VH-VL binders against Exosome complex component rrp40 (rrp40). Designs and how they scored, part 42

Target 1, 240 residues: Exosome complex component rrp40 (rrp40), of Schizosaccharomyces pombe (o13903)
Amino acid sequence: MAEVEEKGLLSYYFPGERIPDSIISQDGSIRLGPGLVFQKKDREEEIVVSKAGRLHQTGKNAMLIDSRTKRYIPATNDQVIGQIISRFAEGYRVDIGSAHIAQLNALAFENVTRKSRPNLNVGSLVYARVSLADRDMEPELECFDATTGKAAGYGELKNGYMITGLSLSHCRKLILPKNTLLQTLGSYIPFEIAVGMNGRVWVNSENLSTTVLICTAIRNCEFMSDEEQIKYCKDLIKKL
Key: E = the ipSAE of ESMFold2; O = the ipSAE of OpenDDE; V2 = 0.75 times the mean of E and O plus 0.25 times the DockQ between their complexes.

## First folded at step 22 (VH-VL; framework fv_solitomab_arm2)

Design y3 (from w1 with heavy chain Q105Y; at its last look DockQ between E and O 0.31; V2 from the best seeds 0.00; counts 0 for: pae E 3.6 > 2)
Fold by OpenDDE, look of step 22:
Structure y3 (fold): chain C 240 residues (1-240), chain A 120 residues (1-120), chain B 106 residues (1-106)
Amino acid sequence: as target 1 above (240 residues)
Amino acid sequence: DVQLVQSGAEVKKPGASVKVSCKASGYTFTSYYMHWVRQAPGQGLEWIGYINPSGGYTDYADSVKGRFTITTDKSTSTAYMELSSLRSEDTATYYCARKYIGSGYYFDYWGQGTTVTVSS
Amino acid sequence: DIVLTQSPATLSLSPGERATLSCRASQSVSYMNWYQQKPGKAPKRWIYDASYRATGVPARFSGSGSGTDYSLTINSLEAEDAATYYCQQYSSSPLTFGGGTKVEIK
């Protein structure tokens, strides 16, 4: 299954959006999978998205919308790690692992102007705060602290690796000021970390090996006691 | 049916203020950006500014920045534009136009326009 | 800002003739949109994403182009096509319009 790219970008669609003819193979009849429907408009048949997701090409002349997302329910002021899935004129659409794609306005950054707006690419990771979580509208993100208006660590996450699928409880523990695991790891390896309440954690360190090691520790230590975590980390570091 | 219905014509003096409204119906208001475009008599179209669905973010053309304010009321599905410190060059027909938050870089529906005349 | 230059400013043709309207951008744009405006009326979306006709737009209208050069073509002009056509880009902020081409039918 191949994701369809438009202009070098991965395409994410919302219900009601039309699939551009430019990305539809005209070689024969097209087969529509889940998330796509034929609609007649003005006596012309159009392919319309019925479910939000990424467009994939499957077999010959076959397409579907993949909406596989882990369920996160956005809450106001949650810090989240999102992935840019598309760009629009005013900002970015961001996957935060929720049922709805979040919106990040290009002006939702510290001291940003129209001319100085960040230029994020599809696939880029962002550490952001949920500024609006309403059931009746798409979540909104901001890359600054709500109180100070400062970046405060929010923004593009460059390099590093993102861990996905962590429990919310684990993430909550990781953000505590005194976290045994992170303190232990930090005593051996300098690293950067961003913890999202959406079950995602971003880690960056000096090299890939150390980053992977840290990620492994974070993933595996969720149910360990402090003593067990310390021991585990020490043993893991010996493998470096 | 999608409709954008704007308030009536206004005549103001230089330095005065006026507030124009754009009432939306027939669609989910919070799924679209609302843009404003003006057209001076016998002239072309000029983009003025926009407001995002939540109303939290706006942007303005340099020509009106600091003088014009765009707001929205989600409860009434109405967008507003307040024009302050009016100048003669602000004489124009003002249009609201919706733009989908997702794909597309175009306005698919327009209001009927509100003529604002600034004269001494 | 991206400047859109439309040409010609005015196009006067007879019914049945072919009309070609040009829109040139000062910088490359992803897509170009076209609006039709009749006197005293609001603009209407006409062509979007360079080549797609909006609902209700007759088949005699077509759009093409890429990069900096775009065009709207009316294959066989009808009296009802008399209007001003504006091109518009929003691939770069701020959003900008062309100066318009007025199509007159003789």
Scores: ipSAE 0.889, ipTM 0.945, lowest interface PAE 0.6, mean pLDDT 92
Fold by ESMFold2, look of step 22:
Structure y3 (fold): chain C 240 residues (1-240), chain A 120 residues (1-120), chain B 106 residues (1-106)
Amino acid sequence: as target 1 above (240 residues)
Amino acid sequence: DVQLVQSGAEVKKPGASVKVSCKASGYTFTSYYMHWVRQAPGQGLEWIGYINPSGGYTDYADSVKGRFTITTDKSTSTAYMELSSLRSEDTATYYCARKYIGSGYYFDYWGQGTTVTVSS
Amino acid sequence: DIVLTQSPATLSLSPGERATLSCRASQSVSYMNWYQQKPGKAPKRWIYDASYRATGVPARFSGSGSGTDYSLTINSLEAEDAATYYCQQYSSSPLTFGGGTKVEIK
């Protein structure tokens, strides 16, 4: 899949990587938490990652690496966004960010028959529900609601843009029917969204620039209050 | 060592049912699809269907849909194929064959075969 | 359904001769496999994914092809190569086999 070209806040960093100047505040002294160190390079100081994890801003001039980010642990009935990595006679193998690659049977869709099976290509994104989960076994996925048998928004995610690496708590807030951020953005901009409990969120709108703005808002608002989210959204809308 | 050991030969009358077993050993049963393939005397190989022991999904060739039932018993690592309303054209050797649920798109091990003869 | 047509139906050749077995698919396929079967025995995995030899298959066997045209070549036939060889596609359900090519040693 395509991701934002440059690393920023909430991106995953490995030891030895440099933090871009574009995300470093010039206001006052910079306080480094765990996982970040100052290193001198050619008469200049730079901030370098010392342990693997995601970059978080923990105050106006404070940053750290959150090394608690881990592989998705499948749970039955979770919604997930997966990427097709292979296709074969029985169905698809799907990457969902778990320890094992997941299986999606070709018949695990609403009203599917052999003749009407979906034709998902390698690299395509799917929105699916975990139907079978065990830490030691390959998870299984289904693209229909367990109770109604209807697609209910599951299936191929065409076009759009996906962001990754969101926390479970953030994703749970995003699926709430009256989520402040999404309600605020939706009052200005029409868009589609799919939220995976595996830290993946897919957005589609009329054009790429608007879609990227929505994705940026989603990524940056995790620790904001409702009031801060509303202000942030209004500021972003001015850029349209 | 991986083994697929099938039940013994069967002689049946038209209209009866037969259930063939395929006992797996030497591997994690739920990590492999189990397929069934038959071969009439002097003829080629015909794919029947499969089961995924993990999720229980099955699929069957159109030519046999409705008469074949493929099941598993995970506690004994055994796959079963049951064929109802037997006809003379069902006379064949029936093979189980496994396929890894990950990469590798082929049957790597086959059972020894079970001959089913349908005659008066 | 993807139909696999094998030719010739029978090859009768002397030891040391080269055998070429053909498998043609009715549409483009991936994951073409070959199985060897001797009378009274189950098939054995022989060539997988067009060109890879299974463990224990002699180097005189080679597979090639893509799309709709695949072949199995036996360079310098030996007596133990007498068998029927089936091609099989794994890209689409239902799984299908070719009709087989019986290789006989004179």
Scores: ipSAE 0.359, ipTM 0.739, lowest interface PAE 3.6, mean pLDDT 86
ESMFold2 (binder alone), look of step 22: mean pLDDT 93; pTM 0.948

Design y4 (from w1 with heavy chain S54K S103E; at its last look DockQ between E and O 0.43; V2 from the best seeds 0.00; counts 0 for: pae E 6.0 > 2)
Fold by ESMFold2, look of step 22:
Structure y4 (fold): chain C 240 residues (1-240), chain A 120 residues (1-120), chain B 106 residues (1-106)
Amino acid sequence: as target 1 above (240 residues)
Amino acid sequence: DVQLVQSGAEVKKPGASVKVSCKASGYTFTSYYMHWVRQAPGQGLEWIGYINPKGGYTDYADSVKGRFTITTDKSTSTAYMELSSLRSEDTATYYCARKYIGEGQYFDYWGQGTTVTVSS
Amino acid sequence: DIVLTQSPATLSLSPGERATLSCRASQSVSYMNWYQQKPGKAPKRWIYDASYRATGVPARFSGSGSGTDYSLTINSLEAEDAATYYCQQYSSSPLTFGGGTKVEIK
């Protein structure tokens, strides 16, 4: 007894769900806003939801997902910071702030063997890449670069401090190779940083005061211009 | 419904190899880890390995000492085990078992078992 | 490796009696399961995560325990409960099973 319900506009969608063809306009190309991506499946192109929320049509050929929740919506190849919530024989269940708990196989690390596996305890932080973000499945994570197989900074994040709740746009700015804030801070202070697209940032420096200073700068700089960020950093350094 | 159907019983001589199939149906094959567990006559259960069909990750028990290989054929939703250099102590019933994914950590479905007899 | 020790090896009781099967782990575990196996049959899911009954398991079965000490209780034994019950930990590789407790009806 199968009953199939077709979702429409203003329905709530979860990551991985496809947008029914019946909703998609055929009168020209479609513009996708936040929460929607094109994806090829079996050589067919389809529109897939990447963020939880309600589907809105914002113009004749424009759509987006209106998300009012803080939940992270996994996307393949995102860098994320996860927290180990349980360990089991094959690996770990990892909280990444998404609707579903993620999975990390114990062998999904560079050069790992059964006896040289990372020892990640409950509560440990891990920097990982989303390797699977499909509908109806828990996300999968890997702690190596997909192309090279090298750790590339993925793995356990030891010591340090994690802040949460950063916007996606803020995290995208922090990831940029020439991010003004991080470049400026780095010229004054040695620190390590990992930026997750799930709104989590981990910082490690020589002491708590310096780490708090860096975390404060990251939290406060979101809407600053480059010039404002540089001045802000100089002022913060004086507090050392 | 979920079903795991294994290939038939095998009788082998010491030193030979055996390959056992486990045909899955009723679910998305690549979404679930597949484990193998064996049981010698009149004895308890021994875990011997698993495969993640999606990424191909495998792990094996030390007791099978590198003689055990798990593979899959995604197009037929079938897992295979192969045990080489058979010894008399490998005489057992071999089960495939599907790992539940989610909050619980357990085997939710088992194959009917394949008896492998190694005669010396 | 986590060693699971089940006791007793055999439990022979009359219908209606209360059966208690013990499983002790050599170190603390987070995931303890129980499987029922009848002769000539595959094991089947019975109790998972210490205390949750699998679908179709009669309410007379209950699981309990934490850390290293776990038990499976059958409140009023019935003839169909005759089987071997295995505990199994899922917390650490390699996965390990207990030696089993054979429940017999007198």
Scores: ipSAE 0.135, ipTM 0.613, lowest interface PAE 6.0, mean pLDDT 84
Fold by OpenDDE, look of step 22:
Structure y4 (fold): chain C 240 residues (1-240), chain A 120 residues (1-120), chain B 106 residues (1-106)
Amino acid sequence: as target 1 above (240 residues)
Amino acid sequence: DVQLVQSGAEVKKPGASVKVSCKASGYTFTSYYMHWVRQAPGQGLEWIGYINPKGGYTDYADSVKGRFTITTDKSTSTAYMELSSLRSEDTATYYCARKYIGEGQYFDYWGQGTTVTVSS
Amino acid sequence: DIVLTQSPATLSLSPGERATLSCRASQSVSYMNWYQQKPGKAPKRWIYDASYRATGVPARFSGSGSGTDYSLTINSLEAEDAATYYCQQYSSSPLTFGGGTKVEIK
């Protein structure tokens, strides 16, 4: 099984993204493995990603999405980062990295009416709270605090970058009020962050380079001591 | 077997209120949206609103917003629609229809309909 | 609002003939369903997700389409197929129906 590289980069795909025709062998019938589906758009068939992961070629005409991420098990009141994978009248289907696709009602936002509800697109990122988690049911999401009913940071995540595949333990550390890594980074670079308990973190800063730097630091500092984190961040910032 | 059984026909005057019921059986009530669709005599189908029994979320068509209220009683697996400030234009057969919360974006079962006649 | 336009409004054909019903959306939709309704009865799910037959629907019925253009086809009409057929989109609120096509059998 070989990873499909595009322009020298490992191709990571999110749900809803189309596999480029350039990657698809035109010779014969293509077999789609896990994470890929045929979708008809404008009378044309396209291959669409249904699960986040890296594209692998398993045969001459066979492809799949490899999700290396441990499957997140939804728990009530977990904050999660999800990706919109489909729209329907009542709301959205959201990939949160769990076995089941989550449901997000279009009205599950602070002070929202039908006319004022967020208009999320397929592929959009959302910071949400798990309002219902059952092993036998699709999880439900809400974009407001359960106690106050306020948005409290929940909602669409615009711009920025999402880090995937983080350990749950690392995410738990990042949400602590005093986090050495985030404090250190924040002292040099202003940024926004959303931490999901589903192994996903969203970061936005003033420019792409700083965002990437922050993401890199977050990914690499998981097993570092506080002192090591500080040093690492300082060294990393010097490269800007 | 899945069944949606609605209340009987109603005749009301303009400005009056009426409450229509839809009793569900044969399935997990909270796993499905309950939608309401009406059909004026000799006309097509018009969506008017829905409720998620689990979360209580509702939405309404603009034509009925502020006048119609959809509720549920989980203990009896019954959905209700209260029609207030009735107008002659509200004369129609009203249907409840269920839609699964998960996959499958369609109405798979419908009630038999409740005729509401608004006449002076 | 997404407007669904069905054509023709009425279709009168003889048994054994092919019927094609059209449903055009004012904008692209992801989910399109068809319901059959006979006089005095509630609508019945007939075709869902553009091309899937509901349980009990005869094989002579088929659905197709994507984007803004959808169709329901009856390959060989039978007397029992006389009904009004409605298309319905489930992509966005408000949910909307087409005006219906009445199929009459001569």
Scores: ipSAE 0.466, ipTM 0.777, lowest interface PAE 1.2, mean pLDDT 91
ESMFold2 (binder alone), look of step 22: mean pLDDT 91; pTM 0.925

Design y5 (from w1 with heavy chain I101R S103E; at its last look DockQ between E and O 0.24; V2 from the best seeds 0.60)
Fold by ESMFold2, look of step 22:
Structure y5 (fold): chain C 240 residues (1-240), chain A 120 residues (1-120), chain B 106 residues (1-106)
Amino acid sequence: as target 1 above (240 residues)
Amino acid sequence: DVQLVQSGAEVKKPGASVKVSCKASGYTFTSYYMHWVRQAPGQGLEWIGYINPSGGYTDYADSVKGRFTITTDKSTSTAYMELSSLRSEDTATYYCARKYRGEGQYFDYWGQGTTVTVSS
Amino acid sequence: DIVLTQSPATLSLSPGERATLSCRASQSVSYMNWYQQKPGKAPKRWIYDASYRATGVPARFSGSGSGTDYSLTINSLEAEDAATYYCQQYSSSPLTFGGGTKVEIK
């Protein structure tokens, strides 16, 4: 007898649907991003979808609905942020927001061997490079620099917070080595960042509240001039 | 048309080595993993390893590890297996098999097989 | 390693009869496949992901199952169905096959 499975992480949800308890961590407070709300029902608190999209876990106790209307089109050598959805014999199936689910070979990491393979959990975030892109097949990812073989910041993104839905032009500006916003923020606040060409940005800092504020700043700066970004950063720091 | 054409049968003595080729045609060779599966006479199928022709990643079954090497020649779209220190239990038909790259995790095309006989 | 146990080892039936081939995994798997192999030939893709027929597989073949228990059913056996059928898991390395079920036509 086949059972009807509950919807899981990375499933598509419509407004009004409840998030299954099996996905919800019972360890600590949970932070809901866009597309999710708490609602009281019969003295119990439940999480309900408020806009259509895919469910993503953006941190240990953080989730959101990704309502992206355009799919990411993989291009070879793009840096992307993916989320592990399942495992298979060669490695992992990874959501990168493309039409096809991507593959990440368990050996595609710096200094791994069969005996030292990573053990990534469903819901884990990874920073990876697209090694194979073809519109008709699943993209392939690697967690090392193609030339040097070094991790170079690729790999599991632990802790932190991810935002989604950024435009390609915005991500191109953010990935520049001397980006005004990131340099200005970095002069005030130590943080780690990964920028994906798939419209995803991950930030990690001392605490989640600061991390979320940095992510908000990144999203809000899309059409700001350099001068506006510097001013915005100064105003943001006052709030901290 | 996708085709995997393997080299001919081999008869070897214990302790020797054998190299089997698998020439691919009808598709982009570097876009698909190539696996090797063997079948002893009258027995079932045993997976023995794979290669990613693009990235060069290989993985091998414990039963042949240390003796088994998979390589490729991208210019001829050919995968090779080499098994050294042959033993009588290595007597089998060796198949190359292509991993499907779409929805699904399975082998979609197989070579015709290469018999390797290890005997005194 | 995930061990796949197929039963029966041999299944001898008359044309038109229903054949059911069993495959049990030593632990839960997500990707189970079936291959058909005729004597002297390479295996052929047959059923993938438990229940999907590969191109060219007759509609009389169906696959089912989940978790640890899987089956392949031939609704009305034909002479050309005589072959050995192998299940195979693609969920964990090393990839493993069942021991096979040989289907014979009397």
Scores: ipSAE 0.560, ipTM 0.804, lowest interface PAE 1.9, mean pLDDT 87
Fold by OpenDDE, look of step 22:
Structure y5 (fold): chain C 240 residues (1-240), chain A 120 residues (1-120), chain B 106 residues (1-106)
Amino acid sequence: as target 1 above (240 residues)
Amino acid sequence: DVQLVQSGAEVKKPGASVKVSCKASGYTFTSYYMHWVRQAPGQGLEWIGYINPSGGYTDYADSVKGRFTITTDKSTSTAYMELSSLRSEDTATYYCARKYRGEGQYFDYWGQGTTVTVSS
Amino acid sequence: DIVLTQSPATLSLSPGERATLSCRASQSVSYMNWYQQKPGKAPKRWIYDASYRATGVPARFSGSGSGTDYSLTINSLEAEDAATYYCQQYSSSPLTFGGGTKVEIK
């Protein structure tokens, strides 16, 4: 990976700035990494910076903005929470917090046909599994278990709230079969939860107050011992 | 340079089968959707079906569903379409078309076409 | 299925004249494209996402429209523009094409 150096051009970019055409490959095979997006303006496609940082060329037709921010790197079989950003004939573009926008085929659901495909809207949340992950490609998602072919909880996440910005380590702890925090909370309040390996967690409970409480607990208990978590949860529930 | 090269013309009888190929080059084959579009003589374009990059998902037009099968061979970067139970109305030039990988939703490259004639 | 209706079916004009091709969708679409096809040749991407010219497409070509109504305009026709133009929606499956408009140059 090399920083792009061009006479008269700044190597550091801010969101909204356009990458000059002079440094863009003309063969139509350009790959955008983190911090870069295709936009349409004035009847032409252009590459626009989405995150502040320095422009790097990672290959002949590959560029990214190095913002020194930690992003989720897709891995095969990771469960992730994504947000639908666009809909087209074959399916959906899904933001999963990675450098590339993921693809979710409309048929990538349990027992789905073209006529019975889920109708997800822009902005909808989806719990999905990464079926394909490649650094140079858009990740592919599926909303079923790879082994059984069953939905197994994958699919649209309706209602509830999504927590973002959680550490990946925290998410990994939350998915463990015996999680003190979730067990403690569950003993007081019934709730649904989807944990994504991409630092996102979705929670739904009987009302907004309880949902917010659970989300608060999840966010705040990352570095607490089991005993501390139990105490914290008990104290928090008293506020209901 | 991206190229899609299709197999040669075919003449078949009704009820027969034929397999048309589309060899891709100049890009990562497993990164793009491949579609098939046909055009009957003197008529317009008709979408037939697609296969996703991994080859795990296909969809077909109702007019060909159950009769046509789209597959890929990653090792040879080739997409195939098998046309079975051929009918006279299947007489057409068949095109493979690559879908652009980006925000835009369109076919950016086309094969040269394969003419399939179904006649008794 | 989304039905695309193109009009006129045939357009015969002289060089230098303005051509307007219409494409109407049976329902609202988000992605509309235009392809140019010359006799005996494969279609070529021409206009994409309603109003963007593909690489190599002359500036005299323009696309516009939204929702259900789209158009392709050739500001000043040249002999090389003689072709059939097809609109195509990419918003929903199945993908569908218009019936095409044949542009003839007198």
Scores: ipSAE 0.881, ipTM 0.951, lowest interface PAE 0.6, mean pLDDT 92
ESMFold2 (binder alone), look of step 22: mean pLDDT 92; pTM 0.933

